VHH binders against TLD domain-containing protein 2 (Tldc2). Designs and how they scored, part 4

Target 1, 198 residues: TLD domain-containing protein 2 (Tldc2), of Mus musculus (Mouse) (a2acg1)
Amino acid sequence: MEDTLSGEEGEEEEEEEPAPAPAPQDPVEPQLTEASQVLGASEIKQLSLHLPPRVTGHPWSLVFCTSRDGFSLRRLYRQMEGHSGPVLLLLRDQDGQMFGAFSSSAIRLSKGFYGTGETFLFSFSPQLKVFKWTGHNSFFVKGDLDSLMMGSGSGQFGLWLDGDLYHGGSYPCATFNNEVLARREQFCIKELEAWVLS

## First folded at step 1 (VHH)

Design e13 (framework vhh_enristomig)
Fold by ESMFold2-Fast, scan of step 1:
Structure e13 (fold): chain B 198 residues (1-198), chain A 120 residues (1-120)
Amino acid sequence: as target 1 above (198 residues)
Amino acid sequence: EVQLLESGGGEVQPGGSLRLSCAASGFTFSRYAISWYRQAPGKQREWVSTIYSGGSTNYAESVKGRFTISRDNAKNTLYLQMSSLRAEDTAVYYCATLGWGYDSRYFDYWGQGTLVTVKP
């Protein structure tokens, strides 16, 4: 299903960021419905420390992965239908690099950018780096028919995924002030997983 | 009507080789990414390999270095060359074309499968 707006051509109104909460002191390892083919237990534990407090302790449910469901962004959109909670996108590229994004809401087709300042990008190099919202703009997530974009500024995207879910790109962007998430700006996806946290 | 027809499965000993074929019809084969999947009894389907219209390839880690995917656009045929076969490679192998093509048609088509059994 498309998320297109009739009679309004501007970008979608952004949801307000939830009230700040302190970082957890005693991390609880999240429960996953399946084993991840992208992140190991140590990486999952590290990443879980940076999730918003409102989803701490929520199970991670695997909604989509390329190894099971094939390499199609439009199929990812279809399998996200019916889910409204936050999503973790986990990627491993052909060079073995692990990176991804946390989206405050489900991945979907959209007319413009949507989401909240809870949205962030991350990479393991090999130390975890989390790139949180800078407050410069609200260009969190945009789902077109043939591309998914997270973070923007000056026409480049913090994370860009082609509809074939094989080609991707990462550039510094004003939204997250991120580093290139992979070893190079253009990369080839080996595995993508979409986990819903609810 | 889109049709995918696999062939080439059979019984082989550990360390052996097999070549699978998938004959495609009903769409412009050269414009689409085509994949191999497999399913062992009682397990979920797992992706094995994909070849894109430009010739680029991608492989599941468990088969990388042992399997080679290729395509012949003139014959509308996809291949999977399997070598160094292991007992865990025993499965029904499916040819699939999933996603949007250049002509804006969405495809979610699977073949009937071909059985590969690896046993001594």
Scores: ipSAE 0.007, ipTM 0.397, lowest interface PAE 10.1, mean pLDDT 84

Design f01 (framework vhh_8fcz_2)
Fold by ESMFold2-Fast, scan of step 1:
Structure f01 (fold): chain B 198 residues (1-198), chain A 119 residues (1-119)
Amino acid sequence: as target 1 above (198 residues)
Amino acid sequence: QVQLVESGGGLVQPGGSLRLSCAASGFTFSSYAMNWVRQPPGKGLEWVSGISGSGGSTTYADSVEGRFTIIRDNDKKMVYLQMTSLKTEDTAVYYCAKGRYWSGYLDYEGQGTQVTVSS
């Protein structure tokens, strides 16, 4: 995290002729194992700029999508059992809204909230808005048998997904101080993708 | 106990029309959004359309927008899907589903109603 390595340092003579710095390169786009049906190339590039530095440049592996695997949260949990790395949840609703969440670890059943402050919510409205951790609480992710929740505080969830993955909700929450991610607080899921970044 | 019973499916030619019905019981019908979901042969479930509890708001998948109309009759506890300009890709088992963000369960025991669009 911090370079606190202590060792012996030699004296160096100052150079009068420093080499010029190389020109900055454009950020490399992430490699996806398959095409996204939720986000286009521009949205993927924009979202990638907000990923934690530790996963920048990591490939995105599609582990679950509703169009292939059906509309079942229990199946999403099952497909996740082989994975431990961070996850991007990408959603498109009936209104065509694109939004989702970055989870610091795999989506799973849990008895309580898990995850780290790397977790965030996002929405394209149509400009990308990223709702990062506020520090007020640590209610990042909770997986119940029949619901998935991301963000909490004052009894409301930043993102709430029903067990059949047809319906969801989004509300302002203390964890992320987010706006409603969809056009309305309650929405119907058209497409959901879960990508592992490892 | 929630019960949803779908009916009205059948064999129709491309360009034809069909009206699906869903009879609901065991819950306060007007308090819940209702949905139609379909499963094409060998494919996963696809959400088709939704209607608010009051009937004041409707939503549709892009693939059916302008061709399908969802309506409900809260007095009769019925939800309907009026399908027009049917295409071969509309072939599927159609299920009605009780939809609130905290519930969202399909009645898989209702078995759905088969719609086949073929010449």
Scores: ipSAE 0.000, ipTM 0.103, lowest interface PAE 15.4, mean pLDDT 80

Design f02 (framework vhh_8fcz_2)
Fold by ESMFold2-Fast, scan of step 1:
Structure f02 (fold): chain B 198 residues (1-198), chain A 121 residues (1-121)
Amino acid sequence: as target 1 above (198 residues)
Amino acid sequence: QVQLVESGGGLVQPGGSLRLSCAASGFTFSSYWMNWVRQPPGKGLEWVSGISSSGGSTTYADSVEGRFTIIRDNDKKMVYLQMTSLKTEDTAVYYCARDKYYGSGLYFDYEGQGTQVTVSS
């Protein structure tokens, strides 16, 4: 059920040979306020191709990272206060896997799920895969005091982070029809960065 | 140096209760999932229960769910296993184990010395 067939719109009018699409232009490198400890320049350029047009050209401002600010979800929430722009969460686990999420709005405590269909999950394993909104539900982001969740609808979460920001999980979910983002469903966080794109 | 020291084991009758303790030292205890695993006589290791770093999430093997409760105290650096309605098949050496991968119950990087639990009439 991962692969979905799509089609229709009636009978073919007339057959015309399609021209090959032009080769993609190399993405421009976004302006970061600091160097990332999670992604290299190549990964940053690749990921930038999938960001919403409204944030193209916006600088990435590092609001939080575990190596500087410690391993605390409550501290992440606190440092996100006052920011309203979209957020990139970049994670590296103990196996060196790089993955994360784009949130349409700031990471915050919430009573229920919030966000928009701009939200997506991604992984570099070994190449970039982007898991965009399926339209099936709107369970984008939920911030509890002791956990952060992105994507749901299957009884599990596309990305789940423990309140201590050391352990996390990734499972297929209906929101994004994603693959497991890490090498395995359960992982240990070695570095987490939260970047605001305002 | 990482140390995990279990205590509280002993001889109990079927239907009885027992509380195991694990004292942790030498690492940032509040950053790790902790587990209880056991080894019955003549058998391999069996995962019993896991608890998240904050204590907000717990997991249990089907064989013990509803009978055992895992608890932690991060300030005291302790993990506990409250065992109730004990059965003869619960007889084993019980080990406290530091989880390598958040509640996996399969991958541990440190284990304690163990504490013997014997359930017999």
Scores: ipSAE 0.000, ipTM 0.116, lowest interface PAE 17.0, mean pLDDT 82

Design f03 (framework vhh_8fcz_2)
Fold by ESMFold2-Fast, scan of step 1:
Formats: structure tokens, C-alpha cells, sequence
Structure f03 (fold): chain B 198 residues (1-198), chain A 121 residues (1-121)
């Protein structure tokens, strides 16, 4: 059972109007502030399955993209200032491969590796592959003035981006036990987007 | 010792409904996305649906969207697939799959033994 009696005052019994057809159950596609030039609706929907629960329902806000803001890691760092919360990095390379990373926190200059085990790498090859934290080390993200690194172990990085944001690399690393994210270990970036999931 | 045990399959007429269940043990259930995949007779595996560890993100294959609903109960360590408006094309062995962190596309850490769904008149 439930409840107790209470006096009627203010809120009245409302006339029920005919219910519309049920809305599509649990739309999982997030609301983006702008269209992605890297991922389509299907890829965004698939990737959303792997995001932490704490960002479910949060809009994706485009903070930086190379086509609009230029190819500069230092500008990416500057545009990240003032933003809190996790970041999705979406990349497309010269071969049309789509891949990237989820960072538990904003992309920033750092003295060492930072971040949490929420951090992961992904690629569409063309199937979505998500490379989550293995527990072997905590080398999630490191931001140097002239390079950004995600994942490490055995001297190479799961994802490495040059300060020019044109050259990048991907290698297997102990942090994520990832495959090479692109078709080749060294690639050229055609578009990079950074989305904040506030 | 990861274990996934599917149940609830059977023979059903076109347009009918079934609820599949998957009981999980041997891992921290709340830390992983769960998926349903199926294998039609004489064909390869096909991904059907996925649900994040908190039910905050749910997605479906285009062929089943609007007809199937994936549900998880973290307290009971269960994942379910509610199937409605079943078609003959839905005939398959259905597997519950724990995400290895690799992909929605067949890179699962573990799959269960499967449960047979047959849709025919």
C-alpha cells in the first residue's frame, strides 16, 4: 500500500487527453551542438553505447575542429580552457578511416600522464572497436606543448598527435591493448574534432 | 570463470513475442556493456542490440529497431531481450555477449551457449 489522505487545494484532477503514439523508446543518439564532419548518425549512436553513464543525456559541444580552427594543438589546448568534463576526440585520416579517443577530462598541457580508467581508444574498421583500460598501467593522457599522447607501454603510444595536428601515429600499447587505429601506424589527419560532453 | 546462460527461446508464429533472458556470473556485471547477437541458420553472427553498464545508452540493429527492447537488471545480474512482431528472418540462435572493450562487431570477451528462436507457421 501507499500514501495518506490530504486536502485538495491548488492542484486539481486534470482531464486526460488522448496519448500520442509512444515516442521512440530511449533515443540514444546524443544532441550535438553542430553536425560532425567525421562521424555519421549511426557511428555516433554506436559510440554512445560505450560512454560512461555520467555523460548520458549530456549534449556534445564542439569546442575545436581543424577545418574551422586550423591545424594547431596549441589552439586545441587554448580552446579547452574553461571546459570541464570528458572529451571525445574524433579523427578522420587520409584513407578515410574514422577513429579517436574518449578522455575522462579536458585535453590540457600536463607534466605527466593524467586521467582515469574511463579513458578509451576506438576505431571504425568499419566495425566499431573500443579499446578500454586493461589495468596494466595508468598512462591515459599526456599533453606536451608539441604532442598529445594517449596510452603507453613498450615505448610507443596508442594514439600520438603531433603539435601540427597533421601528423599522427597509432601503435599497440599496454594501457588499452589496442590495435593500430588507422590502416597504418603513421597517418595524416584530414579532420580532427574535439567534443566536450558537459 | 565468466558464465553467461541464455534462456527463453522457442517456437513462435510470425507476429508473436518472446522474452530472452541472460544470467551473468563470474565478473563485475556493472562494469561492462552487454549485447545480444544472433546466428541465423547457415549464416554468420549478426549484432542485434547493446546496452551500456548503466542502461544510459541503448542501441539496436536497424532490422530490429522498434520491435525489440533490451533491458538490464544490475541487482539480479540479468540482461533481457523483449522481442515483439517476430518475423521468419528473426530465426536464429541468440547469444548474450559480454563486451571485451573491442567492438559492437564480434569482438566480445565471452558469449554464452545460446538459445534457439524459431519463427515459423
Amino acid sequence: as target 1 above (198 residues)
Amino acid sequence: QVQLVESGGGLVQPGGSLRLSCAASGFTFDDYAMNWVRQPPGKGLEWVSGISWNSGSITYADSVEGRFTIIRDNDKKMVYLQMTSLKTEDTAVYYCAKDRGYSLGWYFDYEGQGTQVTVSS
Scores: ipSAE 0.000, ipTM 0.126, lowest interface PAE 17.1, mean pLDDT 80

Design f04 (framework vhh_8fcz_2)
Fold by ESMFold2-Fast, scan of step 1:
Structure f04 (fold): chain B 198 residues (1-198), chain A 121 residues (1-121)
Amino acid sequence: as target 1 above (198 residues)
Amino acid sequence: QVQLVESGGGLVQPGGSLRLSCAASGFTFSDYYMNWVRQPPGKGLEWVSGISGSGGSTTYADSVEGRFTIIRDNDKKMVYLQMTSLKTEDTAVYYCATKYLWGSRYEFDYEGQGTQVTVSS
């Protein structure tokens, strides 16, 4: 445990000044450009603990949401143009379930799968579960004109979103060894948000 | 009435190539995820490859990754499987199958009659 800060027990010290405020128990919450309609403050705090070190503490910039921008995957792709940083996709379905994905790079049209092993899926059921890369394959993200896919194996997708951004699916996949993210394999999106972390 | 008609199978030497074709009719072809599945002699169905409605998204079984390419032509209502570096283990009846993206791994809405591929010397 060379990297574990244990603190030395060998010394007692009495502070001359009044006792300082207690150390924070939780890390600082990220700064969001707008309020999320999908996740509350508690969920945002919990999810932030699982972000890669390179984007920890970065502000979350809302670049797309269905309630403001409409239900269109093609519009999501357009609003991602000019952004290169990682993306959080936050979804709430018609049953009130909250889930989504962290993409190591911007959501875009692609010819093949792209992204890195920083990519993960998550759900609040009601406890946060994070499904990280298994190392089995590299099928992280693929953007098509009529679908967005995250995770794959044997014809199944960990998260699949239709071009209408109303219909979606979630299945266990080899990329993330995930559980079904919603209550059922097929779901209807109530709200989708795309946040860029830069 | 939905129909899928496969063609292009035959006898080929190990290391050879074949291109399979599937002609679709009776449904809005571009709305459907299309799959190739195969059944080797004496074995069950094995999923091989899939392609999204637009053709932008493809996925492959580990056993064929890098050797097979799935392609579609929505104007002609065709899906193809370009097979290269064929192995004796690729010997099977190959089927074209529709699967809406919401279905389970081997649940298909429609399946064709198949085309036989035999890899032998």
Scores: ipSAE 0.000, ipTM 0.149, lowest interface PAE 14.9, mean pLDDT 81

Design f05 (framework vhh_8fcz_2)
Fold by ESMFold2-Fast, scan of step 1:
Structure f05 (fold): chain B 198 residues (1-198), chain A 122 residues (1-122)
Amino acid sequence: as target 1 above (198 residues)
Amino acid sequence: QVQLVESGGGLVQPGGSLRLSCAASGFTFSRYAMNWVRQPPGKGLEWVSGISYSGGSTTYADSVEGRFTIIRDNDKKMVYLQMTSLKTEDTAVYYCAAGLYWDSSGYKFDYEGQGTQVTVSS
């Protein structure tokens, strides 16, 4: 039932440098290759504070967005080829809600769940909420041909995107113990952006 | 042993200023983003401000933007909140937190302090 031991506490202390050294100075705002159509400057700044320290200061490179590239999960997978994550997935739905996920690695087709406990879900409802790995399971990301899933438990997904990139869903899941990310469990995507942070 | 110890709270008049301090020990301070979170009387937790692990990026809740400043000193393992133009609605217990996140029950922290009381009244 309760797992107070798994992963998260240990992972926060991982990545110790071989010798003590000052951390590099990061910019006051992330360097984006293009303007986001999903998040404003304030939301970008808030979200950037929750990114792993190892990607602080990395530029956000827009690899895919629905307004430019169309509504196709298959195309998202293709445009992710050749990139190594991590990836920030930003969504706005037809109700104007903003939410998404941080993936420790590139979005790709997979046989099963992949990724690490750096993966998290978030929503601006309207306050930023970041739902981190609980340690209960390792069901971070799974890319099927016709759906993308992030977080799982009891057959429901923390974030689920249809291959048409128009239909989506969000449910509480054991991986992240998250709230529903949108106003309702089923939503329609208005804009999706995929940013690579490496 | 992990500790976050807040100080600097107190009673102040509207329009006044206070500086809160948070001393960290027992974890790798320079690898954590730090946050200030507050709980007003009879209300839930409210995120106030955040600062990146190096101090190069800061962000603020709309309610405090332009009035509060967050800074950190990694050598001293300290984070500070400089509060100016204080309002009665800023009255709250202020908590220093490392590794702030959420779940379905609300705010969660990897590490948190005991808090320091700020009261703004005439």
Scores: ipSAE 0.076, ipTM 0.512, lowest interface PAE 6.0, mean pLDDT 85

Design f06 (framework vhh_8fcz_2)
Fold by ESMFold2-Fast, scan of step 1:
Structure f06 (fold): chain B 198 residues (1-198), chain A 124 residues (1-124)
Amino acid sequence: as target 1 above (198 residues)
Amino acid sequence: QVQLVESGGGLVQPGGSLRLSCAASGFTFSSYEMNWVRQPPGKGLEWVSGISGSGGSTTYADSVEGRFTIIRDNDKKMVYLQMTSLKTEDTAVYYCATEVTYEYSGSYVEFDYEGQGTQVTVSS
């Protein structure tokens, strides 16, 4: 094994897209099926620049929000049934902080972690920070009956949401090398929206 | 600093029972799922059981369903695995873990753990 695996060192590749050359000149704002109560037009435009190319130009369809559908993770799972493709979770906490996650696939109940390296966490504090996959593990998304988790490492989740969709937490994790997304590690959700991009 | 300390393993005869314990520290225990995973001699890691942060939901591998029970005590920051009707195939080092990953197209387990595990040997 050692005689064939020591001569193929390439430069480390970053998952970040090259900044200047492939940047679209006039990115079109995404079409939302309803107005967001979490992010304004400027934040939506900024976040859209970090979405994978495969969903560029896709409309954002609101499949769940706490103000309309109530504060229940089980209802979020139920309303995700039948949807395929990636999901944006947009959160505003009681301190007015805006943050969330992009999931490469629909939010669902699972035995363990699922998803791909397209998954990322973000916060507006107040400038947009995007925390992309580090490549160190594959703990992207996990849906339990009583909690939803995104990102992991050493017993801490990048984003953790209680089944009541009122209590949440955010910690640095190895998956995304993220900062705490809210102003403190534990927060209370004011609004949560789930948007499907397909 | 996350720490998970397993205990309760030992030598037991087939058909016997054991209760494994895991003491957790360094994180908000009640906010996190807890899992038991095991490594039989000469084999890879195998997921055994999981319990939600609230304790309201449990799940088990087919090989242990009906024989093992996972329990947690959030006040004591403990998770337990009650094992009954033990078989020689249950011989393994048992680890406590908060996160597990499954291969979408297959059956492998990746997880975070901080302990050395606890050895369970089932032999006559």
Scores: ipSAE 0.005, ipTM 0.266, lowest interface PAE 10.9, mean pLDDT 82

Design f07 (framework vhh_8fcz_2)
Fold by ESMFold2-Fast, scan of step 1:
Structure f07 (fold): chain B 198 residues (1-198), chain A 123 residues (1-123)
Amino acid sequence: as target 1 above (198 residues)
Amino acid sequence: QVQLVESGGGLVQPGGSLRLSCAASGFTFSSYDMNWVRQPPGKGLEWVSGISSSGSTITYADSVEGRFTIIRDNDKKMVYLQMTSLKTEDTAVYYCAKEIEYYDSSGYTFDYEGQGTQVTVSS
């Protein structure tokens, strides 16, 4: 027919929608223990909508940032000791790009890849893009003494951070089918924050 | 809600074989590396073997390499330890561990361990 896509579903045969229950409370904007130097309020609100339901309403506690704690992956691992639960890594590079990752578990040294399919990568370019688990493999997070890797499966990492926390890389990977998170595959970190959501 | 339930331990003679099983529930099993660790009488925990989430990477402690085989079945949410050529020094409580964490100075520690299953190797 024309542009009218409404079908004849039956007029009085349709069950009237019951009066709506009191509207479910919208997700509360997260309470941060400190101001983020990476993301503004709008970006935080947008990203919060993509977090797993189990962390909805949980405060974001800043456990590490480069501006306070310096540029050291080993220090990030140390500051993560004693924390359990999910982590948001927020990065701003020297070109001003904002991107990062949600890890289902604390960032730590590991013998192999760990984490769950709740793990994702994201970028603001300037629109928020969230790269969720594809189901192809389980290479979510691996912490080496001198590098942190998130996503793999085609010989490259979705997000790779050098132990100096200044050099990083982002490549398409099978885990997340992600785009390059920064403007280029190799980037220099201006600021990194690690937030615990428990 | 996360649970690991070990079974298959028992008494066996030196040179014998046992297969340990670990049934996992309450988490996305296929997303985690799985490990077997043991605690001999009067000693601390000793890592025995690990298998990556996909099954493609397998590692063993030197003391068990060539004698033990770790296997996982992601569809059944099971990890197994096939033990052959058992020695009296293999006597221990065996635990299934979901995660391994590396720590400064001490190497690594486990995030979660199951209840355990007793293996006794003696005549």
Scores: ipSAE 0.000, ipTM 0.110, lowest interface PAE 14.4, mean pLDDT 81

Design f08 (framework vhh_8fcz_2)
Fold by ESMFold2-Fast, scan of step 1:
Structure f08 (fold): chain B 198 residues (1-198), chain A 121 residues (1-121)
Amino acid sequence: as target 1 above (198 residues)
Amino acid sequence: QVQLVESGGGLVQPGGSLRLSCAASGFTFSNYWMNWVRQPPGKGLEWVSGISGSGGRTTYADSVEGRFTIIRDNDKKMVYLQMTSLKTEDTAVYYCAKDLYGSYPLGMDVEGQGTQVTVSS
């Protein structure tokens, strides 16, 4: 019923642009509660180098995956309840492309955009590309009943996931100045995993 | 095939009311934001209103806020636009469109003939 088109709830987060820490000299390999069906060991190690210092070395706990839990965004929200802390979303599409997002906070329903400048998008195409916060806006994450959006600018989202968790989209956005994360702007999800880094 | 069929337009006097309907098929209706877009004579497309897949969120263009109400019935796969206090400036062909980006209709595809609304005394 109530809708907000402005990201005023996230505006205060734009006051400070965080400088990412330099890549660690001795990367700590994360401990996963189970094997990823999206990323292999080499991709996990590469992605770990770009995580914020505060979660480096934290275990990855699988909270949700489409192959086990079904293709439902509402179920993802329900299974995120009770979890706090950052989330890694890992996706594989119909073309076998691997991409996703790091969210500074748990994935949840929200009236407006939330999150911090630690949030980023990534793609393996096949080399890892990480799209960090540009400082242009603070539209990091927005959870609606029927869609999940990460990054915004000019009516397009860096990553958009339909409530069916089958359809998705990716477009360049001002938040991350990202490239299209998949080989095409609209894609079909073959597997989505949500990992909590506590 | 995605199909959207608009109906309910007509001729009304200023201050009058109309209800437009959009029948959807060919996709999982409840998973998409639905929008109403209009094209006034001699102008381009103008976004009018949007509604989330669940119906829990609605958005409106400033020009119609408080006068129009967008409604959906997911069981019937229908979207409606209840229009009140109609003005001559509301004269347009009205189209229903699904949108991958919620309330942001930029790049939306418009299909079908639409439904003509004419507001004139």
Scores: ipSAE 0.000, ipTM 0.122, lowest interface PAE 14.9, mean pLDDT 81

Design f09 (framework vhh_8fcz_2)
Fold by ESMFold2-Fast, scan of step 1:
Structure f09 (fold): chain B 198 residues (1-198), chain A 119 residues (1-119)
Amino acid sequence: as target 1 above (198 residues)
Amino acid sequence: QVQLVESGGGLVQPGGSLRLSCAASGFTFSYYAMNWVRQPPGKGLEWVSGISGSGGSTTYADSVEGRFTIIRDNDKKMVYLQMTSLKTEDTAVYYCARPKGWLYSYDYEGQGTQVTVSS
């Protein structure tokens, strides 16, 4: 099992940097197209405070969830086609832990790592912890046919999801200097939601 | 119609090995994780091992890690449990199960195969 979650980090894909930061705006509560089965209203408000200014106030559009669409990473990739812009990935595991990631761009198959330093990992344990980019490397997101990886360094991933979207893992990584997002390094997904913020 | 059929159980001495098999039908096998769970005599169900739909990820209960290996063959629609260094505590009925997406919750279970570890 030791090599199951370690992989080649591959080539980094260059992604366009966001436009210059806009003037600060008052935080606004996001409008969701559907009710979340992972996060409650309080968690949504807390997480919204940590989103990049460029997406503040954008509606959250549910493009994929395991309870509706089934447990398949390939279907997640399929339903992400045609979407651009950032994605919130929300997970609840077998212990009821809530955690996930903010991706600067859509979840997709990739040749190597892509994304920008806006990408972060988070966990509610039960207080919100947000793990921002450290600047150490640029290994933000990598989408393979059979796994999705977020954050890397030393062969382990901050968040790793199997192609079945049932098995996952979380380890400290150099990209985010994160804690294990769940109660244990290996977990089973109870619900996964992917929200596009545009 | 979803069907799971286990085989390969039997009587084995402590320290021995067995390979359990599970034949699946009625669903797109490669899209679903598969688990092995067991029920020792007079006890409740205990999760043993899991494998992702792709086979890229495996998990094991602490009691069996290093001794058991879960494998799948998606072309044959089979999942296997290779058991080594068997202990008397491994005596149980072993079930193949398709999980719902949370630990110990299952859509379907097979009829089971008996493993007895005794001299």
Scores: ipSAE 0.000, ipTM 0.153, lowest interface PAE 15.2, mean pLDDT 82

Design f10 (framework vhh_8fcz_2)
Fold by ESMFold2-Fast, scan of step 1:
Order: sequence, then structure tokens, then C-alpha cells
Structure f10 (fold): chain B 198 residues (1-198), chain A 121 residues (1-121)
Amino acid sequence: as target 1 above (198 residues)
Amino acid sequence: QVQLVESGGGLVQPGGSLRLSCAASGFTFRSYAMNWVRQPPGKGLEWVSGISWSGGSTTYADSVEGRFTIIRDNDKKMVYLQMTSLKTEDTAVYYCAKYSGLYYDTSFDYEGQGTQVTVSS
């Protein structure tokens, strides 16, 4: 039975008994190639529990960060080229708020929305909230030359990043039924990190 | 609707042990990660421990690592926190959460829920 993490209210599947839980494993903490400037150890441990089972125990490899690589979405796309596996985007804004997204696949230029229902948004406010796929639509990730969008429906994006990687926005969207991830709908990025879970 | 009922708190001496329990209802318990969080007197909420849906993965705050153990029983819809070597700093109201943190608006009544743990000499 596949490990499934979800916080969605109203799930009632008590009719049929699912397969027994797998045998316990040794606790696994993610290994990071560099220290995060966005999340502390406690936040990393909390977030790791919500990653899909297929990437549990995978190391987090820092492929891009704004403080080192500059504030450019085009550069993020370029540095994502050739990398395998899903991506964790970590953001800290001007108010010190920590939030981001898990993408089921690499961040890239696309003609339309791509990705799978493993994709989610999150925020620390200060407690971790994870906004999983609602099943309402499949608008997970879309990479335009001058903007990156995650989640859609209801006119706005769950997470929207400008090509300058300085301006961003967060709004409730049908894909994730998320709250605004920052303290305000429009925010300025202080640091963005892209981690590949190889 | 979602209900989480914590129990097992009480007064204990430093160095003592307690086992907290959380009874879940109103959702498919075996499909969700579960967490313990706490609120010390006059302070904000602090994440303590988490366990994956299957029980195959656990994680702990550095302050409790090696002293606390999180366990779940999916058949009974229970999550537990076994606390050993308790310190006065562990004094707090302890809350169980079915997702990534506290759900005051949907899962918890912020003022009325939780189980009080008091560690005093």
C-alpha cells in the first residue's frame, strides 16, 4: 500500500478495510547538499513528512538560489535543465514568511500546465499548512518565459512568480484550495531556493 | 466532521514519563500524516513530532529527539506520544493534528482542546 499524506476534510472511506500498514522503517531525515537560507531544521523535518513516498529518503540537492545565482526565472529554467526528479521550491518574503511548492517534475518552460497530483503548496504561518490537490482540475505547473504559475482556477494562481524573481503573488485557487501563502497577496521575494530530490 | 480528542496529560515529576493519546474520527485516518504540537504557557505553538500515514517514517524536534516516541495504530484510529525523561520545559498543552499543523478552524477548538502536561518538582 502506497504511503499517502493528505489533510483534506471530509474523506470517509471506512467502508472497505485497506491493506495493513507496511512494517515500520528506520526514521529517515533528508540530507541537504547545502544549508537552506529559507527553512530551518525543524521546518525541513516537518515538510519531509508530506513528500510523496517515492522520494522519501532522497537527498535534497540545491540547484538554484537567488542569493548565489541572481534573481532570474530564465536562469532558474536553465539550471533545471538535465536534472532528474521532483523539485521543492522554498521562498522567504520581505515579511520573513516561509512558503513554497513541491513540483512532481522539474521546473521548465511549457506550452500548458504539466505535473501530477503529487504537486502541492505549503506555508509556515508559523505552523506548517500543506495544500494538496483537490481533484478539481489539473492546473499544477505552467512555466512561461516571464512567469511561473502553480495552481489555477477561480481567476488567480496559487503561487505566481514574476520573471524577475523579485515579485510574486499568492491567491486561493481551485487546484489546491489553498490559503494565501504569504501574509499578503502580493509579496517581494527575499530568497528563493530550488531543490531537486534526486 | 473531523474530531481529534487528546488525553493522557497530567502532573509528573522531572525525569518522569507520560503517554499521550489522540482518538481520531470523521476522516480516513490511515491516509494522513499525524503530528503532535504543543503550546507552553505564554508562548506560541511548537511542533514536536510527526508520523507518516503508514507509521514507516517518524521525525522529531531537536528538543525532544531521543526522549519522545510517536506511534500510531491505524486499526484503532489512534496516535500516541510516549514521553520519557520529562523536563520542566516540556510543560505545555499538547495537541494532535491530522495534517501539517494545527487546524483550529476545522479540527480543533483552540481554547477547549488538547491535553495539559505539567512537569514540576
Scores: ipSAE 0.000, ipTM 0.232, lowest interface PAE 16.0, mean pLDDT 80

